# VHH binders against UV-B-induced protein At3g17800, chloroplastic, part 33

Target 1, 346 residues: UV-B-induced protein At3g17800, chloroplastic, of Arabidopsis thaliana (Mouse-ear cress) (q9lvj0)
Amino acid sequence: ASSASNDASSGSSPKPIAPLQLQSPAGQFLSQILVSHPHLVPAAVEQQLEQLQTDRDSQGQNKDSASVPGTDIVLYRRIAELKENERRRTLEEILYALVVQKFMEANVSLVPSVSPSSDPSGRVDTWPTKVEKLERLHSPEMYEMIHNHLALILGSRMGDLNSVAQISKLRVGQVYAASVMYGYFLKRVDQRFQLEKTMKILPGGSDESKTSVEQAEGTATYQAAVSSHPEVGAFAGGVSAKGFGSEIKPSRLRSYVMSFDAETLQRYATIRSREAVGIIEKHTEALFGKPEIVITPEGTVDSSKDEQIKISFGGMKRLVLEAVTFGSFLWDVESHVDARYHFVLN
Below, E stands for the ipSAE of ESMFold2; O stands for the ipSAE of OpenDDE; V2 stands for 0.75 times the mean of E and O plus 0.25 times the DockQ between their complexes.

## First folded at step 17 (VHH; framework vhh_7d4b_2)

Design w1 (from v6 with E31D; at its last look DockQ between E and O 0.80; V2 from the best seeds 0.75)
Fold by OpenDDE, look of step 18:
Structure w1 (fold): chain B 346 residues (1-346), chain A 121 residues (1-121)
Amino acid sequence: as target 1 above (346 residues)
Amino acid sequence: QVQLVESGGGVVQPGRSLRLSCAASRFEFSDYTMGWYRQAPGKQRELVASISYSGGRTNYADSVKGRFTISRDNSKNTMYLQMNSLKPEDTAVYYCATIYRSPYLKDMDHWGQGTQVTVSS
């Protein structure tokens, strides 16, 4: 009796394509397509958007039915709210799927959920630190801004990518989320910039020469655009804006951003849709978890119980670049979806 | 639209207790870090207490520490503030607020209409 050793092939569960697991029926469907037939995702998304439109239209028609007895109004409202929430969730997941698809098209793997590492060093950054593919996804002008953003985050450590730091996991997540938002902002600005460049209508003409003097004030406006998220400023430590000024290279896109009035800047710095915000939050939570947060009397997050992680500066650079790229793609897909299913509140 | 409705305020003598309630509706209450704020006449609004989304963590202003207890029941979409040993200095309009939906991104805070608490002899 030859005991056939059933080599239970430990079917290595396929490494998830993205850290966020989509849960809606549409999201699950799209997740399957992303794995099996990623090229069909756009077509699948169109179908799902049509369904959402149909659902939205049907719900709108039912609101006008004046004949609901008063006792059922509460129930009907509740049902309507639930349906709206469901549609919102579906739409969020559609946006996410499209962002993931863009990463796949770029042949860039998303960083997996941050977990305790079996690495003897305790480093959590088990992902590849090569960032060249991410860097090439952006315009030269946008990349200059991204580089400056990295310089603000990593500071003097930007040249020491192999060094490991112990950092609050929460803080890393905050930097990631802020970087996503910054990527969203940059993509929006860059898109306009590139368009105006092509049309030769850029304010302040081609004179390359006057780059020298206005370096100092530009850090304040960049900080203002990024400072809409106080979390990014806190990562740079109390290092006075004076110390970072020397390494910030003047960029055409920076000058362009500085030409914006305050209202325009605020508008561009604001995420247009709740769904996009939801995706940023959910994706970041999928990466870093959802810790219990409380606020100090001073209005800051109590960091006293934050989990500490070890991460290389190369790992951090990879996270930030991914985040900025994620944000840039989010702008693109949001715009794409909004053109087909109007959901952005102007 | 996020709705927060405070209740339980009133006029009490020093040393007495009040329990404030905040009924939340039209949003995912369980996802939010919540808080109680107060604003006394002529003073800035100040944080009194905050509670994490699960209720597992709380924080208090030093002025109310040991006297006030913030709690929440996510099944009822309700947050509470138990106020013990009330002092005249606790006289204020108390506001319920959403603070964070995500720990990584601050969203706009939503506020209730407030409930008046008056501590007087």
Scores: ipSAE 0.780, ipTM 0.911, lowest interface PAE 0.5, mean pLDDT 86
Fold by ESMFold2, look of step 17:
Structure w1 (fold): chain B 346 residues (1-346), chain A 121 residues (1-121)
Amino acid sequence: as target 1 above (346 residues)
Amino acid sequence: QVQLVESGGGVVQPGRSLRLSCAASRFEFSDYTMGWYRQAPGKQRELVASISYSGGRTNYADSVKGRFTISRDNSKNTMYLQMNSLKPEDTAVYYCATIYRSPYLKDMDHWGQGTQVTVSS
């Protein structure tokens, strides 16, 4: 009898599958399915989306009846707002579960909440520094942009992954969140780029390196989109940027992005849904905590109370690659769900 | 979509006090770092004070430190600025604004319409 080898009685792992713990009934259900029967997650999500659609349709009919004289309009409005907020939270958790599923399908474990470790070095990065799986998840052109992003963050230490830095935990979290948003942006533009490349309608053609001087005027628009995340530059700001580290290579995707006008670029740089922004916020808070922050009159974050952590450059690279991959998956998941349950307003 | 509405401005003599209120709606106010800004005629908008999401931390411009107090009541979705010992130099339109959506996501895109504060004899 094979029942003696059954993992059911001993297989309840205390390790969470992701740093963010889901709170809604749908989220708790999906978290269980993700662990126990991951092949059922698509069907479980479809059930939850159907319930959300039914609930939203019923809400619309109730609004019509609340317009008649004699109904308590204040109470109806408060109930409707509560239900809408609950649907939004449920949808956020469905989207998050789908992103987690994509990491599981890629055989990549998400990094756990960042905390002090008993490692003799004092490093917080107890996760493996092997990144080959993450690197293979992106198109070659997208990976070129990711490599440049890593070079900006890691600076001259891009090639020395075993060395350790002491840095504000808040700043690492800010770099993580910015990298998620960057991955989301990159996936959006890469999908358009790959389609247009197949149709042979790209500006710059096959002679990309020869035309880079002609595209210098587009650099300001791209830098404006990246500059909306000053946390990335500030992480590297403590080291010299003068000629150290990996050489930034020309990129066909960068040239494509620089061909956009400012309105198009800003539209692509925007996270499309409130739910996606909420996921980035909550996932990053689950990893790094929710410290109290204020800004100075000069516009900088008041760092006087920042917790310091030790992290290797390899650990940081792994963290940033995960963040970019998370953002890329979030774009795909958001688009997939929006096609079935319309929620994106932009 | 986010709404911020300031109130409590007016005309007052030097040395007097005013209390500004900022009523917030249509977003999760208790998650945000918030600030009060002001803009005098012909001058750039400047930060007066900022407050963390729970109210546990504050920061003030040197020109108002010791005279102004920022606070918030997350149960009422309201931020306040108590302005004591007002000077003619405090004359400006005062705005409430978002600063960070979480510790990790800057969001300075939402501003109130402003409320006029005039300090004159």
Scores: ipSAE 0.710, ipTM 0.889, lowest interface PAE 0.7, mean pLDDT 81
ESMFold2 (binder alone), look of step 17: mean pLDDT 81; pTM 0.824
OpenDDE, look of step 17: ipSAE 0.730; ipTM 0.889
ESMFold2, look of step 18: ipSAE 0.701; ipTM 0.887
ESMFold2 (binder alone), look of step 18: mean pLDDT 81; pTM 0.823

Design w2 (from v6 with E31Q K65Q; at its last look DockQ between E and O 0.32; V2 from the best seeds 0.53)
Fold by OpenDDE, look of step 18:
Structure w2 (fold): chain B 346 residues (1-346), chain A 121 residues (1-121)
Amino acid sequence: as target 1 above (346 residues)
Amino acid sequence: QVQLVESGGGVVQPGRSLRLSCAASRFEFSQYTMGWYRQAPGKQRELVASISYSGGRTNYADSVQGRFTISRDNSKNTMYLQMNSLKPEDTAVYYCATIYRSPYLKDMDHWGQGTQVTVSS
């Protein structure tokens, strides 16, 4: 009797396509489609948005029913709030699924959740550090801005991508989230820039020549656009502004951003929807976890208990480029969804 | 819309104790780092204490360290500030606030209406 050793093929659970697990019924459905039939995601999303619209409309009709006895008003309000929260969650997950789909279309794998590595070096960046595919997803003008953003983050280490640094996991996550927001901002600005370029209505005309790089003020405006999140300022603030000035290349898009008034800049630097903000938070938390944070009396995050990770500068570059790209795609999908299901509060 | 309602303030003598409560509603309370702030007359608002979303971490201003205890009950959507050994310098309007929903992005802080604490002989 030859005991056939059932080699239980440890079915390697398929590597998740994205770090965030979608939980809503719609999100789960879309997750399945992303894996099996990614080309059907847009059609599936349209159907889910129609359902959300129907649900929203039905809830609106019930609010006008004045006949709810006073005792049930609290219950009805609670139910309405729950339904609204559910719709919001569904919408967030729809946005996420579309962002993931865009990465898939670009043949770019998202970085997995950051976990302790079995690598003897202790490096957490087990993902490929090739970034060329990500770089090509952006306009030349936008990429110049992204490059400057990378220079601010990586500093003199941009040329030493194999070197490993020990960094707070929380800080890396903050840089990632800020980079997502920056990507969102850049995409919005770039779209306008490209349109105006095409229409030949750009302020300051085509004269390539007089880029008198008043270098100094441009770092302040970039810092202002990125520093709308105080945490990005803290990352940039440790590096003397004097040292970064030399590596920031003048870009047409930078000059264009500098032409914005403060109100326009603020508007462009602001995420339009709560759902988009929620996705940025949830995605970042899926990557880096959700540490317990408290605030010091000075108003800063207490970093005394931050987990330290080892990451190469190449790994960091990959994260930042992914984050910027994520933000860029988030703008696109938000706009796409808003055109079909109005949810952006103007 | 986020709602925060402070209670438990009052007039007390030095050395006495008060317990403030903050009832949270209309948001995911358990996801937020929360805090207590105070503003004394003619002074800037200052952080008194903060508590992580689970309650596993706390931080205090030096002026209240060892006297005040921040806590939360996520099942009740309520945050507390136990204030012991109160001093005249603790006289202020105390505010409950949301601080962070995510450790990676600062959201807009939401504030309650505040509750008056007066420590006088």
Scores: ipSAE 0.787, ipTM 0.914, lowest interface PAE 0.5, mean pLDDT 86
Fold by ESMFold2, look of step 18:
Structure w2 (fold): chain B 346 residues (1-346), chain A 121 residues (1-121)
Amino acid sequence: as target 1 above (346 residues)
Amino acid sequence: QVQLVESGGGVVQPGRSLRLSCAASRFEFSQYTMGWYRQAPGKQRELVASISYSGGRTNYADSVQGRFTISRDNSKNTMYLQMNSLKPEDTAVYYCATIYRSPYLKDMDHWGQGTQVTVSS
């Protein structure tokens, strides 16, 4: 038995362990276990996955029953669609519960729904700015890539954590979602990198001696790959290529990523399952809301009605690190569950 | 798989009206920001109008502002483009498409087959 999520409050009031509330019977059950007996979550998840497998096997029997005389094929199709939707929701919530459990095991509380606070500075970021636990959850090579991502977002303000910006809540949410997808991508690539490094580690270590020429080449290719995510540049409020390049530390993982062709990069950047995309969607909406958006004929988001919030750069750093960690955990959880209950088709 | 089917195109005289429909199926249509695009012969495809997931916000190209109205009926999984005061310059193939699945997740992967609109005599 252990404490529920380690929130910053005294714990006297019920505080949700995660911003997204689970609605399926399995999800509500797992939410209770996450709070009361988190060590039982893996066993409970295993039982839920076995039930999903049993239900999927029964779904095949129901399709065989569609040949029964007097049975409406349209009715059977509608029933099958409803059951598939419930299966998908159940699986999404199982995956989310496992991601939340990984945060609890790391003793890191998820940020609650972003809303105005009574803080004297007017900031929405009431969460701690101390990030050492989050930073240590990633391999050194992966963290160097995360630092580059933060440098793109925060620019020269990386050392000015108490400074406050007023910015569109929508843009913060877009940076968060992009950071989740980036963390998913990074974990996927890092696993391949670590495997290849281990298989080739004959002299007992990695070569960390990089010249400035190699850094310049990797920076140009990396900037091309990162440029496919314009949301991160928008938060920095005019971060230029010079600012980005001057704060980018060379790393073996960055060089490895830059060696991929565009087809490979696109494949690795793609979220593999519909369920994982649904989690990113619902989690981000739980944090930032679901504003109405449209685009202009020029292809940009029409920002004329965006809600504005105040957030410190330290609060933003913490938020981005959480997002990357969430994406990294989501990759691991998706892979783990797929090995036990196959659902990844891509 | 996501399916988008346009209808309502045709040949009309200048100054007349036409209403396009886009029937959506096999996805949660009510979650999506949607758009109407058009492509005239020899030109690039351009956005004509976009509409938020609930229909509460819209945006229009300057060339159609005040003449075209985008709308949606989430209970019928259908998006519409009412085109009034049509001009020969509006002649194009019109497409419906997805734009965002969530405010935070761009998804422009799904397009209809297009419907021809011709304004001439």
Scores: ipSAE 0.719, ipTM 0.897, lowest interface PAE 0.7, mean pLDDT 80
ESMFold2, look of step 17: ipSAE 0.566; ipTM 0.813
ESMFold2 (binder alone), look of step 17: mean pLDDT 83; pTM 0.849
OpenDDE, look of step 17: ipSAE 0.775; ipTM 0.909
ESMFold2 (binder alone), look of step 18: mean pLDDT 84; pTM 0.854
ESMFold2, look of step 20: ipSAE 0.612; ipTM 0.848
ESMFold2 (binder alone), look of step 20: mean pLDDT 84; pTM 0.854
OpenDDE, look of step 20: ipSAE 0.583; ipTM 0.788

Design w3 (from v6 with S102A; at its last look DockQ between E and O 0.43; V2 from the best seeds 0.61)
Fold by ESMFold2, look of step 17:
Parts: C-alpha cells; structure tokens; sequence
Structure w3 (fold): chain B 346 residues (1-346), chain A 121 residues (1-121)
C-alpha cells in the first residue's frame, strides 16, 4: 500500500512498470509520464512522433550533400546511418511505451525480469496465477486459438497448473517470443474477422427484432416473415432452411484463417516492421537475459550451456498469456503509429 | 533495409589464403548471430561457420575446421572469414547472412550478394 502511495506522489517506484528500461530521451520521458500522469501519454506520444517526423524530413533534405573527397563521404554516410538507427531506437521505445500503457489501462502488471526468488519451492514465478483479466482482453474466438496454443505448450500439465518443472531459461524465452509473434498474428486476423462478422450480421440484425416478434406470434407466419423482410433472407443466404440457419452462425476464427490462400496467410504471419521485431527481441531479453548462441552446420542451436529455472505450469500459462496479449497490443500500437508516422515498409 | 556486402573473393592457387569481409549496415549488427555460407555449382548452400553476437562462441563445418577462422569486429560492423590452405573443393560463392537476432528470434532472411572464391591451378 505504501509503495502505491509513493507512485502517486513522486512518479517513481522501487518496482518498475516493465522489465525493459527505456534509454532514449523520448523513452525516459514517456516512462516518467506512464507512472506520474498516465492520462497524458497520448498527447506526449503525439509530440514525440511530430519531433521524429521533423528530424526525418530535415535529414532527407540534406541526404545528397556534396563534400570533399574520400573521408568526408565515408563520415557523412556513417553519420546518416547513426541518425537513422537513433530514430529507429526512439520509435521502438515510443511503441514499447504504448504497449505498456495498454497493459496499465487493463490493470495487468507485466511480469518482472526472471530471476531466482526466495520462494521455498525455488521457482521463479512470483507473479499471480489468476489470469481472468488477460483472458477477457481477447474476443471469444481469439481466445479459442489462444487456448489451443496453451494446450500445445503445456501438454498433459494443462490441467495441473500447480506442478513445478525445471526447464531451460532460453527455451522459455523462445516460447515467450514465439507467443508474442502468435498474438500479433492472431490480432491481425481477428480484427478482419470481427469486422466481417459485424458487417454480415448487420443486414440480418436490423430485422432480428421483427423476426423474434413474428416467431412469438406463431410458426405459421415464418414463410411470410422471410418473404416480406428481405434483410432476413439476405442474412440467411436465400430462402433455404439450411442456408438460413447456417448463415446466421458466426464462423470460428480457425476456420476463417484456414480460408485464406497461402500467400495471404504467409503475409499475415509476418511481423510487418523491423521495429516490432526489435521490441519483441529486447522485451524478451529484458525478461530472460541474452545468452550467447551459435548454430551447428546441421542448423540446430547449441544449447549445452543453457541456464535452468524452476517454473510452475500456472506461472508458464500466465507468461504465455501475457506474451500473446503483448503481441496483440503490439499489432494495434504498430498500426496506430504507422498511420501517423509512416515506418512500415514490408 | 538490412545490407550485407561481401568482399575479398578472387582466384587463388591451391594452398594459398584469402580473407573475406562482410560489411553490415542499416541494422544493429552487434545483436546478431551471423554466419558464412557457401554454394558450389550444382550443390546446396551449406553453413561454413557461425559466430555469436559478441564473437564469444563459434562453430565450424567439419570440412573447414582448422583451416578457416570466423571473427567479427562489432565496432566496425564487420565479420571476417580467414581461409587458409585453400583447396579446389573450396571453390564456391561465399555469402554472409544473419541467423538469429540473438538469442530468441531466428532471422535468416538477410543475405549478401555473395563473393566468388575460385581455387584453381
């Protein structure tokens, strides 16, 4: 309770709001506002994006400056690369701050960096195992897909969340990052699905109350109600009894995804921006560390020196749900920012 | 977009040495596990050597162990392949490539254009 009071009064807390520390001037500014005045974050982000746009526009106008031979050309190209990298880093931190804001608005705390704890079991998962807030952040159809993803990860232990396992920290980090990418993909396709579902339901939905009243008056008027209300017929896909009942039922998200051609599916499975990939990597590194890895000629990761951790299956479930939610928010944040400061090129 | 540019290829006699360089730009080179690959005519592209993001770990194909040395200089955004005791069998186009945005994201999407190495008398 006293920590919450300090957060309200000072805008600082001994417990960080997110595992990744933001280092750019914009990122540090936004981190402070997230704690002290969260209602001002949208306006602060807009200011930072305007500054980025101004910086990019002025550098683009100077790009082809002539200079003296040799060393000056190399220096100008190095400076331009450094400035572009700094803008990208700043943009990544703006995007990350916006994702953190979405978690704060949902009253969901991000898990802290994974480290040994004083818990008697030795497990690293000190975070709550109740996940109801995370579950209701997603449409029912999206959550069906998330549940299947969890079942694949947790296997036979899906129903026994109190058990503790010893597992490679690197492996957990890889699962986390993959789950972020999966959440990004799911949100992208779910947005399209929900829009199409709403638009297809609206033609039939405008007549739904009339159909209900006519049904209450008796079954004998069913044929007259369908013929006199074209919206009901269009909703049912014609006058067929099979088509009528089938076409008012929403499709599952899995069935919708499987209806895409292969090119569309591959495009939707790809993270659109370099910045979003960077956020996934840096956030995951903040949680799990940055071990050295190489691959063998056979293409496999040499994992011989992986650190082991103890984690409950409930803790793992919470971690994966956070990862999927993070990816879902990242899609929304990336799209929102791209509309205002164009950076998505893929 | 990420750019990788190889240099240092050429025609050499058996038993001689070459040093390949891979200059990286438009990305944070020091975050990546990198590799050298080669492709001889009519053969599949194969990994020759890989190096971790800091250079602290390396791995080599059996056919080049003891003859080739991979290294990197993150301050210069450059990866190297020192190739000693070259054989005609080493004749190939050599590519530098990303492997992981280490350690959690496999990213093999970025390749150089390649540099020809020809070992012939």
Amino acid sequence: as target 1 above (346 residues)
Amino acid sequence: QVQLVESGGGVVQPGRSLRLSCAASRFEFSEYTMGWYRQAPGKQRELVASISYSGGRTNYADSVKGRFTISRDNSKNTMYLQMNSLKPEDTAVYYCATIYRAPYLKDMDHWGQGTQVTVSS
Scores: ipSAE 0.604, ipTM 0.856, lowest interface PAE 0.9, mean pLDDT 79
Fold by OpenDDE, look of step 17:
Structure w3 (fold): chain B 346 residues (1-346), chain A 121 residues (1-121)
Amino acid sequence: as target 1 above (346 residues)
Amino acid sequence: QVQLVESGGGVVQPGRSLRLSCAASRFEFSEYTMGWYRQAPGKQRELVASISYSGGRTNYADSVKGRFTISRDNSKNTMYLQMNSLKPEDTAVYYCATIYRAPYLKDMDHWGQGTQVTVSS
């Protein structure tokens, strides 16, 4: 009696292309296309946007029906709200699919969801730490700003990429999300900068020379734009902003940003659409989970129950660069979709 | 625009109880860490209690610990503050606030108009 060893081929479920699983019918459809025919994603998105437009238009027509009895008005409003929420979810997932497609086009794999590692070191950063592909996706001026951002996050350890740190998973997620927002901001500014550069209408003319390092105040404004999350500064272990001043290279784009008035800066630092904000949140949650946060009486996040993870500085650098790139792509796809579906509330 | 409406305030004697409610609208209530703040006359606004998005975690100021209970019903978009064993020192305007949108993004803090709580003999 020959015992046929049923080699249960552990069908390794194909690694997801992205950490966020899309749930809407449109999102599921796009997820399938991303895997099978990524080049068809733009056309598929157009079709989905047309459907969303049709749905939106149909809902608008039903609002004008004045004849709904008072009791039904509440129900109709609720249904309308649900439909609006569904459309918003669908739109979020469309934006996400387009961002994922841009990473695929760049031949960059997204970092998977952070999970406990089987690595004996306990390191969670099992992803490749090569970042050259990500760096090349940005203009030289934008990359300089990104480098400065990395220097703020990694500090003196930016040169020691193999070193491992134990840090709060929540904090890593916060840094990631903040970096996405920063990438979004940078892309927006860089696009304007590049345009004005091309038109030779940049403020201060071609004189490369007089970037007087008024070092001090620019870190405050950048910190103000980025420090909507005070915790990004906390990742650097409370190292006084005084110590980081030497590694921040003057950049043309930095000077350009500093030329902005407060209103312009605030406008550029603000995510335009709720859908874009939703994607940042959901993507970050897909990567790092959804921890429950409470605030101490002192106004700080209670970190006493935070999950600790081990991550290399190379791993962190990869995360930050991915995040910034994600944000930059998010700006692009948001603008692309807005031109077609007009969902950004100016 | 985020809307927060506090209710349940009033005048009570020491040792009595009040229950404050905060009705939330026009935002995804279930995604926010929420909190109660209070401001006594001539004092700074202080955090009284905070509650996580799910309600699974809470935190309290030491001055109210064991007396106050923060809770939320996400299905009703409502947050509550049960205040027991009230003391004259608890006299303040109580404010409902959004604190964090999801764990990773800090949004602007939104505040209600507040509700007056007066504890007097």
Scores: ipSAE 0.732, ipTM 0.894, lowest interface PAE 0.5, mean pLDDT 86
ESMFold2 (binder alone), look of step 17: mean pLDDT 84; pTM 0.855

Design w4 (from v6 with S30K K65Q; at its last look DockQ between E and O 0.86; V2 from the best seeds 0.69)
Fold by ESMFold2, look of step 17:
Structure w4 (fold): chain B 346 residues (1-346), chain A 121 residues (1-121)
Amino acid sequence: as target 1 above (346 residues)
Amino acid sequence: QVQLVESGGGVVQPGRSLRLSCAASRFEFKEYTMGWYRQAPGKQRELVASISYSGGRTNYADSVQGRFTISRDNSKNTMYLQMNSLKPEDTAVYYCATIYRSPYLKDMDHWGQGTQVTVSS
């Protein structure tokens, strides 16, 4: 709809359009177009994908050539590895640029890198806490699942978004990354659900208002699939999940997800491509940094020197909604690019 | 495919030293938190030492603290374990492994094939 130019910041230098700086030649080119002519990004991406295809076809022709001596085999292998790494970086950055464009089309600014701010409260969340645009980007059924995810993260503070918590920056980043993965999963499942709803091929119940009794095993499998990283539970403040169960509403999409067997659920909960995983990692690192982390002999993360930050619960809600939306867009973008330039192994 | 190759193991007398090397290839070694693990006969595999991606932080098991030193050279894609004042209790197969690239997402760990260290008279 509109570009980020309608949200110009007063009295300050223009902020970056996204926290991750793209480094490949293709990525730097797309970054310029995102700022200057965002409507041209799809065409620019098509050109870059054509170049990637040409490079891949050329590499295949070299493999079809007659063999060379063993020393040349080593050099051939090294060149092929360098080319594959560059292809992967280029593809990751194309995916990222397309996700950024989707945020621009929605007129939603990505939050900037989390760093110390001039705010007298010491809060790092100086970004707007209005989330209505983000909430409108998802189907009603998907949003019900997002709301339950927020309830898990925010706990009893769902009704007190102005309060401020001091929390590990590392743990906020872990919640963010987990929320990106959750958004990817939700979009994948929601697309299937919406298709089956349209065809009236619904596995359980026929009325959209119908709710099912939760199964203990299904609930545990569901929580494991969408909360694969242990830090999501830790962010809830260590308060037992039993105390906050009343804040989680059943939903029709949740019932649909619970109808999957464990193998299907696990497959849907994983990210399909290494490139998508790489973008989640790099985007999260751009927001929260890449900390110096080691493992204790007990197998746990040694977080003794972890940075603490102050963030309001409203700011946290904004981060989580952005993360889920990022993951949702990443699913769409990955699928779109894969149709043009096949790279997903499924 | 990630490749981790350990070397430097052997049979040594108590009180002597060994230096293990772990050569890494086919991944961005410099981005990973890495570790040395060991498995003695009849025991569970245990973490001996870990090192952050830049080498700026390390962590050691109590049994080796002060005797073993983990280090890395990101320009050579190599991690090291300097093992001083070796004891018979240090006898084990030593493995290098990736721990994770990012603490934000769980990654599949990768293991070397191991190198035998035997400390005996």
Scores: ipSAE 0.527, ipTM 0.798, lowest interface PAE 1.1, mean pLDDT 79
Fold by OpenDDE, look of step 17:
Structure w4 (fold): chain B 346 residues (1-346), chain A 121 residues (1-121)
Amino acid sequence: as target 1 above (346 residues)
Amino acid sequence: QVQLVESGGGVVQPGRSLRLSCAASRFEFKEYTMGWYRQAPGKQRELVASISYSGGRTNYADSVQGRFTISRDNSKNTMYLQMNSLKPEDTAVYYCATIYRSPYLKDMDHWGQGTQVTVSS
């Protein structure tokens, strides 16, 4: 009696295309299309947006029905709120699916959720560190800004990509989220810059020379404006902007940003939609988890219980570039969706 | 729009206890790190206690450590502050606030209207 060893082929569950699992019916549908027929995602999104519009319109018509008895008003409002939340969730997931699609089109795999590694080194960065594909996705002017952003994050270690650092997982997540926001901002600015460049209406002629001195204060204000979290500044270490100043190359886009008034800068630094903010949060949480956070009396996050991870500087560079690219794509898809389903509050 | 409604304040003698409640509505309460703040007359608003989104972690100001307990019931969308061994220095308007929805992005803080706590002999 030959015992046929049933080799239960451990069907390796296909690696998820993205760290965030979409849960709405529309999101699940789009997730399936992303895997099977990624080229159909735009058409599928159009259909889903039409449905959302129909749902929104139907709910608007029911608000005018003045005849709801007082007792039912509370229930009606609750139902309306639930439906609105559902639509918002669906819209978030549509935006996410489109961002994922853009990465797929670029042949860039998203970094998976950060988990404890089986690697003897304890490194969590099991993803490829090649970033050339990501770098090519941006305009030269935007890439210069991205490079400066990387220099601020990685400092003098930009040249030593194989070195490993032990860092708070929370802090890495904060840097990631901030970098997404920065990418969103940069894309918005770059789009305007490229347009004005094409139209030959850029403020200030070719004089590259004079912008050296005022650069230090502007970067701090810009970082403060873009850093939604004060602790992201702390990751850049209290390294005096004086020490990093030598590696920050003047860029045309930087000069352009510096020409903005404070209101314009704030507007550009602000994410327009709640859905976009929600996606940044949910995606970052999908990557790094959602730790239990409390605030100290001083108003800072209590980091005493933060999980520590080991990550190479190459791994970090990959994360930051992905994040910036994610933010850039998020701007594009938000604008695309807003043109079809008006949801951005101007 | 986020709504926070504080209750349970009042006038008490030193050494007595009060329990404050904060009823939350119109947002995903369970997703937020929450906190209690207080503002005494002529003083700046200060954090009294914070609680993580699940309630699994808490933090307290030194001035209230061991006397105050922050808790939450996510099923009821309610946060509590048990205040024991009250002192005259605890006299303030107490505010419930949202602090963070995500640890990775700062959100706008939302505040209740506050509830008056007066500790006097």
Scores: ipSAE 0.739, ipTM 0.894, lowest interface PAE 0.5, mean pLDDT 86
ESMFold2 (binder alone), look of step 17: mean pLDDT 82; pTM 0.838

